# Ledger of designs, part 8: VH-VL binders against UPF0735 ACT domain-containing protein LBUL_1260

Target 1, 144 residues: UPF0735 ACT domain-containing protein LBUL_1260, of Lactobacillus delbrueckii subsp. bulgaricus (q049t6)
Amino acid sequence: MADYFYVHKKILPDYLEKVLEAREMLDSREAATVTEATERVGISRNTYYRYKDYVFRAKDPARGQQAVLSLLLADLPGALSAVLTCVTDHRASVLTISQAIPLASHASVLMSLDLAGLKGDINTLLADLKSLPFVKNLQLAGLE

## First folded at step 28 (VH-VL; from s4 with heavy chain S30D)

Design v1
Fold by OpenDDE, last read:
Structure v1 (fold): chain C 144 residues (1-144), chain A 119 residues (1-119), chain B 107 residues (1-107)
Amino acid sequence: as target 1 above (144 residues)
Amino acid sequence: EVQLVQSGAEVKKPGSSVKVSCKASGGTFDTYAMHWVRQAPGQGLEWIGYIIPSWGYANYNQKFKDRATLTVDKSTSTAYMELSSLRSEDTAVYYCARGRIGWYYFDYWGQGTLVTVSS
Amino acid sequence: DIQMTQSPSSVSASVGDRVTITCKASQGISSWVAWYQQKPGKSPKLLIYKASSLQSGVPSRFSDSGSGTDFTLTISSLQPEDFATYFCQQYDSYPLTFGGGTKVEIK
């Protein structure tokens, strides 16, 4: 993740987004060839090949966004399962799970997620997680 | 090196049950699920379900919901797939396969267990 | 359930040939397709996942493309060790489903 950082598009040359558009056209079969795709978006083939592996949407299957969630769960059977179900229903992938020793009938859980294939946005996921009966507290500890 | 080692071949009568084991070693499985997939002779692959060994959460293909039971023994890092009410159509090689929680492609597979159902 | 229609069922090719295998999903599944190689008597081996990510150790001659409903696995230059059966798999929705397989045979 150290190789990536977030920037606003307005500070980037427009050909980067065009590379992304060309790639998307190819992936969707809207364009049959790189030549067709690059001509349609107005960039050279060289430009496409130079950057095609380095530009991504915020939500991208190949290079997804990662989130770190800090959860306080009721120490009850099925609590973490419910959380995992919610996460997977949103098509996020679990990278790490760390569960602390339960204290006062609660368990602290630190979870890292890959959001590359997230259905909806992170706020929707967080809202759904917070709505779970076993989730007593939830914080977005990191987003990258 | 991650390895999934399954139990040996089984020969069963129709109506009986079979329980296949899959022992995991050589890696961490805290963020992975153990899936079960079968392949009838000369046929394609069919997904049965998965269980998250660390937490015991399981999800089943509706087709097998009433006959398949997935369990784990955390102490031995072993996953089990039990299939009941066996019929001849259940004759297949059964695989355990590891997949990341949430993104279920399978990066490691067991060697397979042939289950033959015949009278 | 999402059906993965894989074609062709078999293909005869020679070493050095370009081989393409296609899978068509019954509904849009973004790019959540994985490809596997299976040799006789062996378990499937993961080739590609997560939108063109190659599994470690997989030669670069293997590639995939597609999103939505149409997906393609390409072997740019077939090698002797590539003669096998290949399967696509969607992991967009449950139940997980596989294509019917494509056997790549020696011409």
Scores: ipSAE 0.320, ipTM 0.739, lowest interface PAE 1.3, mean pLDDT 90
Fold by ESMFold2, fold request of step 29:
Structure v1 (fold): chain C 144 residues (1-144), chain A 119 residues (1-119), chain B 107 residues (1-107)
Amino acid sequence: as target 1 above (144 residues)
Amino acid sequence: EVQLVQSGAEVKKPGSSVKVSCKASGGTFDTYAMHWVRQAPGQGLEWIGYIIPSWGYANYNQKFKDRATLTVDKSTSTAYMELSSLRSEDTAVYYCARGRIGWYYFDYWGQGTLVTVSS
Amino acid sequence: DIQMTQSPSSVSASVGDRVTITCKASQGISSWVAWYQQKPGKSPKLLIYKASSLQSGVPSRFSDSGSGTDFTLTISSLQPEDFATYFCQQYDSYPLTFGGGTKVEIK
């Protein structure tokens, strides 16, 4: 992200927006294959692969960054509630939670967060989550 | 803003017990761990344990496990630390502490309660 | 248990001096260290949590660095209000443990 600029699309080659459109079709499953997506928007597959990881839409006012967290929780009453409270105190929103049945003393948890209202930065949230009792192996599994 | 107010100083005889209170105000009480830390005169800090008010679960430093009891009263937002079988080396200032956001480091501390164990 | 060895035990310094305090963990703790300031008769005050995050209201002359086992707290230009005892604390695992303290005294 340090290597990115925000630029108005009018100064960019037209095919860069088509790369974004093709990626969105694939992500939404409106197109099943790269060939189908690129054909629909009018670019080559080579152009798509060359740029797909480097061009993104600017954040809009109603949307923030999303994060996926993976962690182990001790199998104790209220452990998940404590994690959720920490997240909401940082003003992030929980979008989804997936918690496996505990094995031995711990359960795997995968959760996705909406960071639109996040107070501070994500590294502060992660440090505070790591500091919680019962939380082990906290990983940021994905952004967006 | 969270405030932690502790009970007053105590003087105790060896072999007795002491119960220190810590009343919290101005924030979420039940879902964050309340920690207890002591500091002997002229010494560093020693972690005793924590309790999580929402379920009453306590975890102790092994050094204190047989003598320390941590409890809460959710209706008054008050945590308690009881230490039994007191010895002269238990003379210390006892603090309650908790984080604003995280649970392992402490931005809110009580004012401390001096417990003196002497004949 | 993770031992935190803090040095020096004391330092005499003048206003404006640069002061460096070190903590060494007995095993790797990534960057999970907090730093506290304590004035006589007062409770500890959190200065820095997780590597390099200053607590709100803490002057920018305070900074830390390090990872793994070796950590430092630096006061870039000592002020009269900075004469106090400083503690490190690891929060990688239980039991939570503290360094022995470093007293920063007026020369």
Scores: ipSAE 0.005, ipTM 0.530, lowest interface PAE 12.8, mean pLDDT 81
Fold by ESMFold2, fold request of step 29:
Structure v1 (fold): chain C 144 residues (1-144), chain A 119 residues (1-119), chain B 107 residues (1-107)
Amino acid sequence: as target 1 above (144 residues)
Amino acid sequence: EVQLVQSGAEVKKPGSSVKVSCKASGGTFDTYAMHWVRQAPGQGLEWIGYIIPSWGYANYNQKFKDRATLTVDKSTSTAYMELSSLRSEDTAVYYCARGRIGWYYFDYWGQGTLVTVSS
Amino acid sequence: DIQMTQSPSSVSASVGDRVTITCKASQGISSWVAWYQQKPGKSPKLLIYKASSLQSGVPSRFSDSGSGTDFTLTISSLQPEDFATYFCQQYDSYPLTFGGGTKVEIK
């Protein structure tokens, strides 16, 4: 985010929006080649390549959103599975899980989640997880 | 068997505040969010925000963020919605509502609280 | 904010009629739509959630269809207890938003 600015498109050259349009045509396969896409939107191939990796819509679908959670989980049958079910019911996907050996009937768990398809708000997911009787010390360790 | 019972109707002057209560019974586990929705006379529904009792976190419709405050008293299983700087256009029936675990649609609604704002 | 445009605003119908109500979202919301019934002086009642699941106790004459931006609620054979106002609601993103409502009246 430090390397990027958010700028209203009215003060930018028109060709920057056309770079985005060309990229969208290639991503959707509406155009098969850069030459075809750039000709359709009215920019040069050189202009496309110069900017294609540096300009984005504010909600570019190529960017995911991820969360990292830490929690203490009771060592009970099905406890982890119930956590995973809660996560998938909210339409988040588990990317990684790290679980330590249980000590005194509890295990530390660190999870990373893909939130691209998240139903609703991450805080609602966190509240549901906190409400599970076998979940303790739930913390959001990172969000991006 | 979730039941939501709201406080009674109120008549308020412009510029004042109102605090509507919503007491929950049955299924009071920390697996839900309490939402607030209003309905102006003869009009549709407008979402105000929610509060998560187990976390104490509230999320607001930006339209109301400067004037609405959502709180919970866990000892009585009661949620509150306070709306300040009332205007005549705030005249509406105010509902509390809950979704089933992890869901953002509402199958349990309070009976509604009419708030009338008039000079 | 996602605008939910509901039509028609009212429908006059007779018992036994088939009634169709539509909602259009201002952007794609996958299938995250719920439908409510509201009788005069009462709070809303959930009919359908997850774009296809009937709430417990809701008659099978209620169904919905749609994905993306265009959604419909269908009452296959209108009954006397179905005269009410119906709302759609999206729950894809905050703020949660509702359609303007469709009043189903006796013809």
Scores: ipSAE 0.006, ipTM 0.545, lowest interface PAE 10.3, mean pLDDT 81
Fold by OpenDDE, fold request of step 29:
Structure v1 (fold): chain C 144 residues (1-144), chain A 119 residues (1-119), chain B 107 residues (1-107)
Amino acid sequence: as target 1 above (144 residues)
Amino acid sequence: EVQLVQSGAEVKKPGSSVKVSCKASGGTFDTYAMHWVRQAPGQGLEWIGYIIPSWGYANYNQKFKDRATLTVDKSTSTAYMELSSLRSEDTAVYYCARGRIGWYYFDYWGQGTLVTVSS
Amino acid sequence: DIQMTQSPSSVSASVGDRVTITCKASQGISSWVAWYQQKPGKSPKLLIYKASSLQSGVPSRFSDSGSGTDFTLTISSLQPEDFATYFCQQYDSYPLTFGGGTKVEIK
């Protein structure tokens, strides 16, 4: 017997999507702790821990589900956080992130994203990221 | 006490652009965003978008994304809202309002700027 | 978008009256609701930004309740300075949205 089946969100309790959002906030580093994430989305920690391993974004095999971005950021306070905020606003999740030490007042960042919950398309996210004044260069290093 | 002081009233023709300023004083905005909200005469409040002055990051209401541009001048602690392709229905009082990053209620408001769009 | 349906649009009341204003969200938004007071020709003023969280300087006669979709602002005993328009606002998700307002006027 299958452990999963598909249902429309409309018939599900609101907190399930909130659990997913909390997890995404943690993945994107928008929230550093479960307490912070759950408080922001308005659910209890118990609710989060109860469902965090059972809620998933639907994946469309016809579209890219993961992306790798290479960024060159100006070495400014909050620059990386702003990037992560932008990613989160698009409902993408950060899977991995690496930041090199600053060189010539710039920092190289390599990050991989889960696009399962992405609002819109990857091009919209890239455009918004490029519009940030401290993003000096942005390349899509991989998409799958 | 935090104060937000906006620029004066504007009268514009349809198709033109308007740029409203909002100067902040009396507090720190490192963890705050500057929001913009408008109110048509006798109507309710409509959120336009916000900008985080410390980062320069802005988020827009989709309704205004193509016409509104939010900017900041950190050296003068001034936020700007530019609205292009003005229409008569853009006639409203425009407010800047401070909101904590991630918790977007508005604890301090500017005095408002009336923008009148008429031929 | 999350719609905030506010009611009533207007209410006539006397000093000392209990006034209740309701705001209904089109979907569950936990307790992420703020309430504002606006007097003619003035900017909105924050009253409450979360259930039972009064803004500094706001009289205790103002209170709110509710979670999920139904929210209520209560003025326990209306004072002369309370005649104004009141708005609810959700900050659960983008875009931020406001209720249509409730004008509290003198009977």
Scores: ipSAE 0.019, ipTM 0.605, lowest interface PAE 6.6, mean pLDDT 88
Fold by ESMFold2, last read:
Structure v1 (fold): chain C 144 residues (1-144), chain A 119 residues (1-119), chain B 107 residues (1-107)
Amino acid sequence: as target 1 above (144 residues)
Amino acid sequence: EVQLVQSGAEVKKPGSSVKVSCKASGGTFDTYAMHWVRQAPGQGLEWIGYIIPSWGYANYNQKFKDRATLTVDKSTSTAYMELSSLRSEDTAVYYCARGRIGWYYFDYWGQGTLVTVSS
Amino acid sequence: DIQMTQSPSSVSASVGDRVTITCKASQGISSWVAWYQQKPGKSPKLLIYKASSLQSGVPSRFSDSGSGTDFTLTISSLQPEDFATYFCQQYDSYPLTFGGGTKVEIK
């Protein structure tokens, strides 16, 4: 994503999160107008319009959200199945899987995921995958 | 052409079990999950759970977790739903339904299996 | 559990009418709603899923809108084959839950 960064919100101005909150209120119909939404979250309408098209939550379905994961699996029956169950329980959609022939007791796996349905955030999924004892070297190789 | 063909109607007594089959044809199962949904007479649809046929892993609606068992026989491309400790309230049409793994909406449905529980 | 409240429970309409069906979720579910059509004695058929995508073979007169908690299915010009019961389904959270249905009947 050449024009976007993935950053922790703690280092951003507080009003950017309020822009997101206002947009969410409008999307959910909890606020009927931009004026109502921006008043409730404590930003100006000018601030909202300036940033509303440029700041997104990592899970925001208004932008493309696709991940590529790289990992090593222990060469054990059921290892891949457990990974895919974890992915499914987080509601990510598996688009492709490539698994190489095992080397040194591990198989290299590359998978692409559609995160549009993801429950929670990608870091929660990654943490749960890393917690599987037969998963090593889990890397997020790309995030659209 | 993807088809899901279910076993025939069953009449059961309270306290017994039923096992409904769902044979799949015309597709692969590498990216699909098999779901089970029921519809009581005059009522809406109720999700029971899913199984991933390629890996045999299942997830259940908590309401059914202690009574429902989802299994698959990959050699025959057949999914099974067993419901134990049947009650008259379990009288319903039981559907198998296919969805992509991770996306929990259903693009193909079986024809349904009527299970009637009465004494 | 997320309750899906569907309204109206039935609607009487004529061929050519515009029909609108509403689902309300008991909590925010983003846009994770699917819509199904069920004819008497038949299994449900998927109409619309993920981000307003029409299932293959579904006529373009079917559309949906909404996000958050309020969702709408629209049939722009009702045809004789559209007389059926329609269900919404959320897939944001377990357990997956359905609306109670809307029966579209001949006036």
Scores: ipSAE 0.007, ipTM 0.525, lowest interface PAE 11.3, mean pLDDT 81

Design v1
Fold by OpenDDE, last read:
Structure v1 (fold): chain C 144 residues (1-144), chain A 119 residues (1-119), chain B 107 residues (1-107)
Amino acid sequence: as target 1 above (144 residues)
Amino acid sequence: EVQLVQSGAEVKKPGSSVKVSCKASGGTFDTYAMHWVRQAPGQGLEWIGYIIPSWGYANYNQKFKDRATLTVDKSTSTAYMELSSLRSEDTAVYYCARGRIGWYYFDYWGQGTLVTVSS
Amino acid sequence: DIQMTQSPSSVSASVGDRVTITCKASQGISSWVAWYQQKPGKSPKLLIYKASSLQSGVPSRFSDSGSGTDFTLTISSLQPEDFATYFCQQYDSYPLTFGGGTKVEIK
């Protein structure tokens, strides 16, 4: 007998999705602690601990689960932080990040993202990133 | 023994603001949040919001988000709740209550502060 | 928001009676329900939290049960000092919400 079944979210209590959000915040490093994550999403810590291992987002087979972004950033204070904030605001998780030594007032950044919890689609995230004034170039290097 | 002592009763006009204080003593509050709950005469309890003194983070009931401001003076272990744009329906006893961060049942309550809003 | 519907709003009982108060959540929640006692002119007093954990000093005649959406506070044998108003409260998610209260009166 299957351990899981699928139901529409509208018949589920809201706290389950919030548990997912809290977990995603932790995974993306948007929140540093469970306390921070749960406080921000609006659930109790014990609720999180109770359900965190039992709630999963349904995967869209047509949706990429991971993305690799190549960014060229202006070497400005807070530029990378702002990029990370934008990514986490879209509920994408940062898997890896590498930043090259700045050259000619620009820094090259390679970032891999887990899109399992992405709000919206990848194009929206890319658009928002491109809208940042210090993002001089952005390429989707991979999507799977 | 943990004790929460609130400021005295207030009488306010509509449109004005009120600031209620809650002084904590007899314990440590590093792992606790200070919540505010009100109770209109003969009515139930309504949660306003909370603040984490050590963290400086506050959450509000959306109903009060635009009018309530929670602050803390850590040096005096005093929490404050300010409610602006007062209305007659804001007439209530306002309580501060201690809740452990993440597990928000309230083990200690202030004695309550009656705020009366009348023309 | 999670609404906590408490019933009855009032109950008349005698000393020694078994009193049952119900709180129904508008949606399924965890077992994170607390119960409070409030006497006139006084602040609420915590009775039970975390699924049957009695607050220190609370008599054993107080107990709670339930999960999902239906929760119950039981006073096994009502004592004179138990005449008061009782409230349930969920602390599963924000905003925190309370039941409407149940006044236990002398019959």
Scores: ipSAE 0.021, ipTM 0.605, lowest interface PAE 6.0, mean pLDDT 89
Fold by ESMFold2, look of step 28:
Order: C-alpha cells, then sequence, then structure tokens
Structure v1 (fold): chain C 144 residues (1-144), chain A 119 residues (1-119), chain B 107 residues (1-107)
C-alpha cells in the first residue's frame, strides 16, 4: 500500500519490535492486560497505543492469502472430489469453484482458495495437485 | 491408515471364473477409486482397472474389459474383482490397491491373492 | 499403450554401493512416474509417487530424476534391506503401465 513501506528492522527503533511482541502476547493470551504485556517487553503503555495499529510483521505468501487456481480435469468420476480432498488435507479452504464445458475430454476448473490455515507452503499444495493423474495444466492464476 | 485384506489363494480350472475380495478398513471406502493389479510369477505388474464405490463407475484396461467385472459392497467396505473364462496365462497374484486421494499411484496395497489356473 | 522399458533387469551390488535404475517411456509422460520396491512374497511398496517426492517413511538415500521419457531411480548407499525388485509406473494415461522390474541382488 501507498501508506506502508517494507523496512529492515535494523534501522528502526527497538521499541517498535517490542510493540509487536506486546500485541502478540495479548493476542495469544500470554498476557492478560496491556499493562502486563508492555511491562514484560519493556515499553510504556503510551508507546504501545501510539504504534500498535501502524506496525506489523511482514507476512509470507501462505498467511492471510487467497489463491486462484486454474486446471484441467479429466472427465472421470471422483476427479473433482480428489482435488477437493487434497486441498482440504493441506488445510486450505475452497471459496468458489467454476467448471467450464469440457474440451477434448477435459473440463477447465477455476478455484479460489483461502490459504489462511495452509499446512506448509503453496508450492507443496501445487506439487501434490500436479501429481494427481487426472489433473493437467495446473496454474496459479492469482495470489493475493 | 488404510488396510486392505484380500481373500485367500484359489486353484481354478481353465474356462472357470474367480472372484477375489478386498476388504478395506481404517479409511474412507466410498469416495476413492479401488484399483486391481496382477503379477504373473516372476513377472511385472499389469493394471486391470478401478472402481469408485460411491458412483459405481468402473474403468477397465481394454485387455480385460470382456472378462473382468469390478463390483463393491459398500455395507461391508469390500471390493470384488471377478475374472471369467480363465486360462493358464491368468495365473498370477492379484492385488487390490489405492492411492491416498484416488490417485493412480498406489500407497496402499492388499497382501495379494494367488490364483492358479491349471487342469 | 505407453510402454515402460526398465533397465537393467538385474544388478549385483554390495552394501554401500550406489545403484541406478533407468526407466524409459515410449512417449512423453511429463513427470507422471512412480517407483515401487517389492520384496519376495510381499506386495509392492511406494517409494516415490512423483519424480521428486519421497513417500513418508522412505529413507532419503532414495531419489529420482527425469522428465519427459527418461527417468532414473538412485539408491545412494545401498543398505541390506534394499535388496529387492524395483518397478517404475507411469500414470499419465490409460492403461496404467509398469516397467518390467529391476532385481537388486547381493554380490
Amino acid sequence: as target 1 above (144 residues)
Amino acid sequence: EVQLVQSGAEVKKPGSSVKVSCKASGGTFDTYAMHWVRQAPGQGLEWIGYIIPSWGYANYNQKFKDRATLTVDKSTSTAYMELSSLRSEDTAVYYCARGRIGWYYFDYWGQGTLVTVSS
Amino acid sequence: DIQMTQSPSSVSASVGDRVTITCKASQGISSWVAWYQQKPGKSPKLLIYKASSLQSGVPSRFSDSGSGTDFTLTISSLQPEDFATYFCQQYDSYPLTFGGGTKVEIK
């Protein structure tokens, strides 16, 4: 976004990382109150409130992301079911599925996935999907 | 963990038929393909076909299409392979097998059923 | 039908040796190949279910390489439990087909 930069933490004041740590303690309930969290990390409550909504950890592609997959499925019973099971076994959630008219014994499928809970990384999921013999032309068509 | 337990060895005469069973446990039976593969003594593996229990759909290797019949009994989680018009070349160990999600490579195999065809 | 031509048909090797087994498809099959180990009297056991992915519980000394038509299974340091017959299998198209096997024996 225009309002945010990615900055190496070495050039930032130490207390910004402590703000992140305090917020994480509150979110995980390792600390019950802001006073407890801020005391444990060594910042004032005022420092915490001043920065808590403006500083965030960089996220990897698998966290808080959505993906769009494009693939061809062979026109076989169980093909889509196997794809869906593979997706859910990797802890991704299917948001939408769109399936087109078959061409040359295959149907185009466009799926959107919620990757928030993904076990491992997206490349592992893609590799397992590509290994399914009735799946062809698997493409990551979008990643947010 | 999926376990596949097959029926015992059989000795048959040429021209007869055999029906081999494969009981599945420890996993979902209905939604994943069950495959059948055979292996003649000292030889390689030959794919016969698969059946998807919930849909009743079977796909056969053309070599076996006229003689093989794949069926299931969902109430007992058991798949069956019947091979008719047996000949000596059908002597083999017959395996049921399945993949993790219905894939065509097989991480679960039955113990095998030896079918011997002799006069 | 896609023919899988596997070589050698047998290998005589010692513990600690590096063993390579090749499998050639009669047409391109991308990376849709699996490898199995079979010990006498036992059913096959999946080793690698796509060109580069080891099945859970398979030792890291097993690896494969290849794409298209030419595929290789490698055992980097042969162990006593590795004496067995090995098969490749294509799963690109019907019917599913297997290589003829490679028997790895004690020298």
Scores: ipSAE 0.005, ipTM 0.507, lowest interface PAE 13.4, mean pLDDT 81

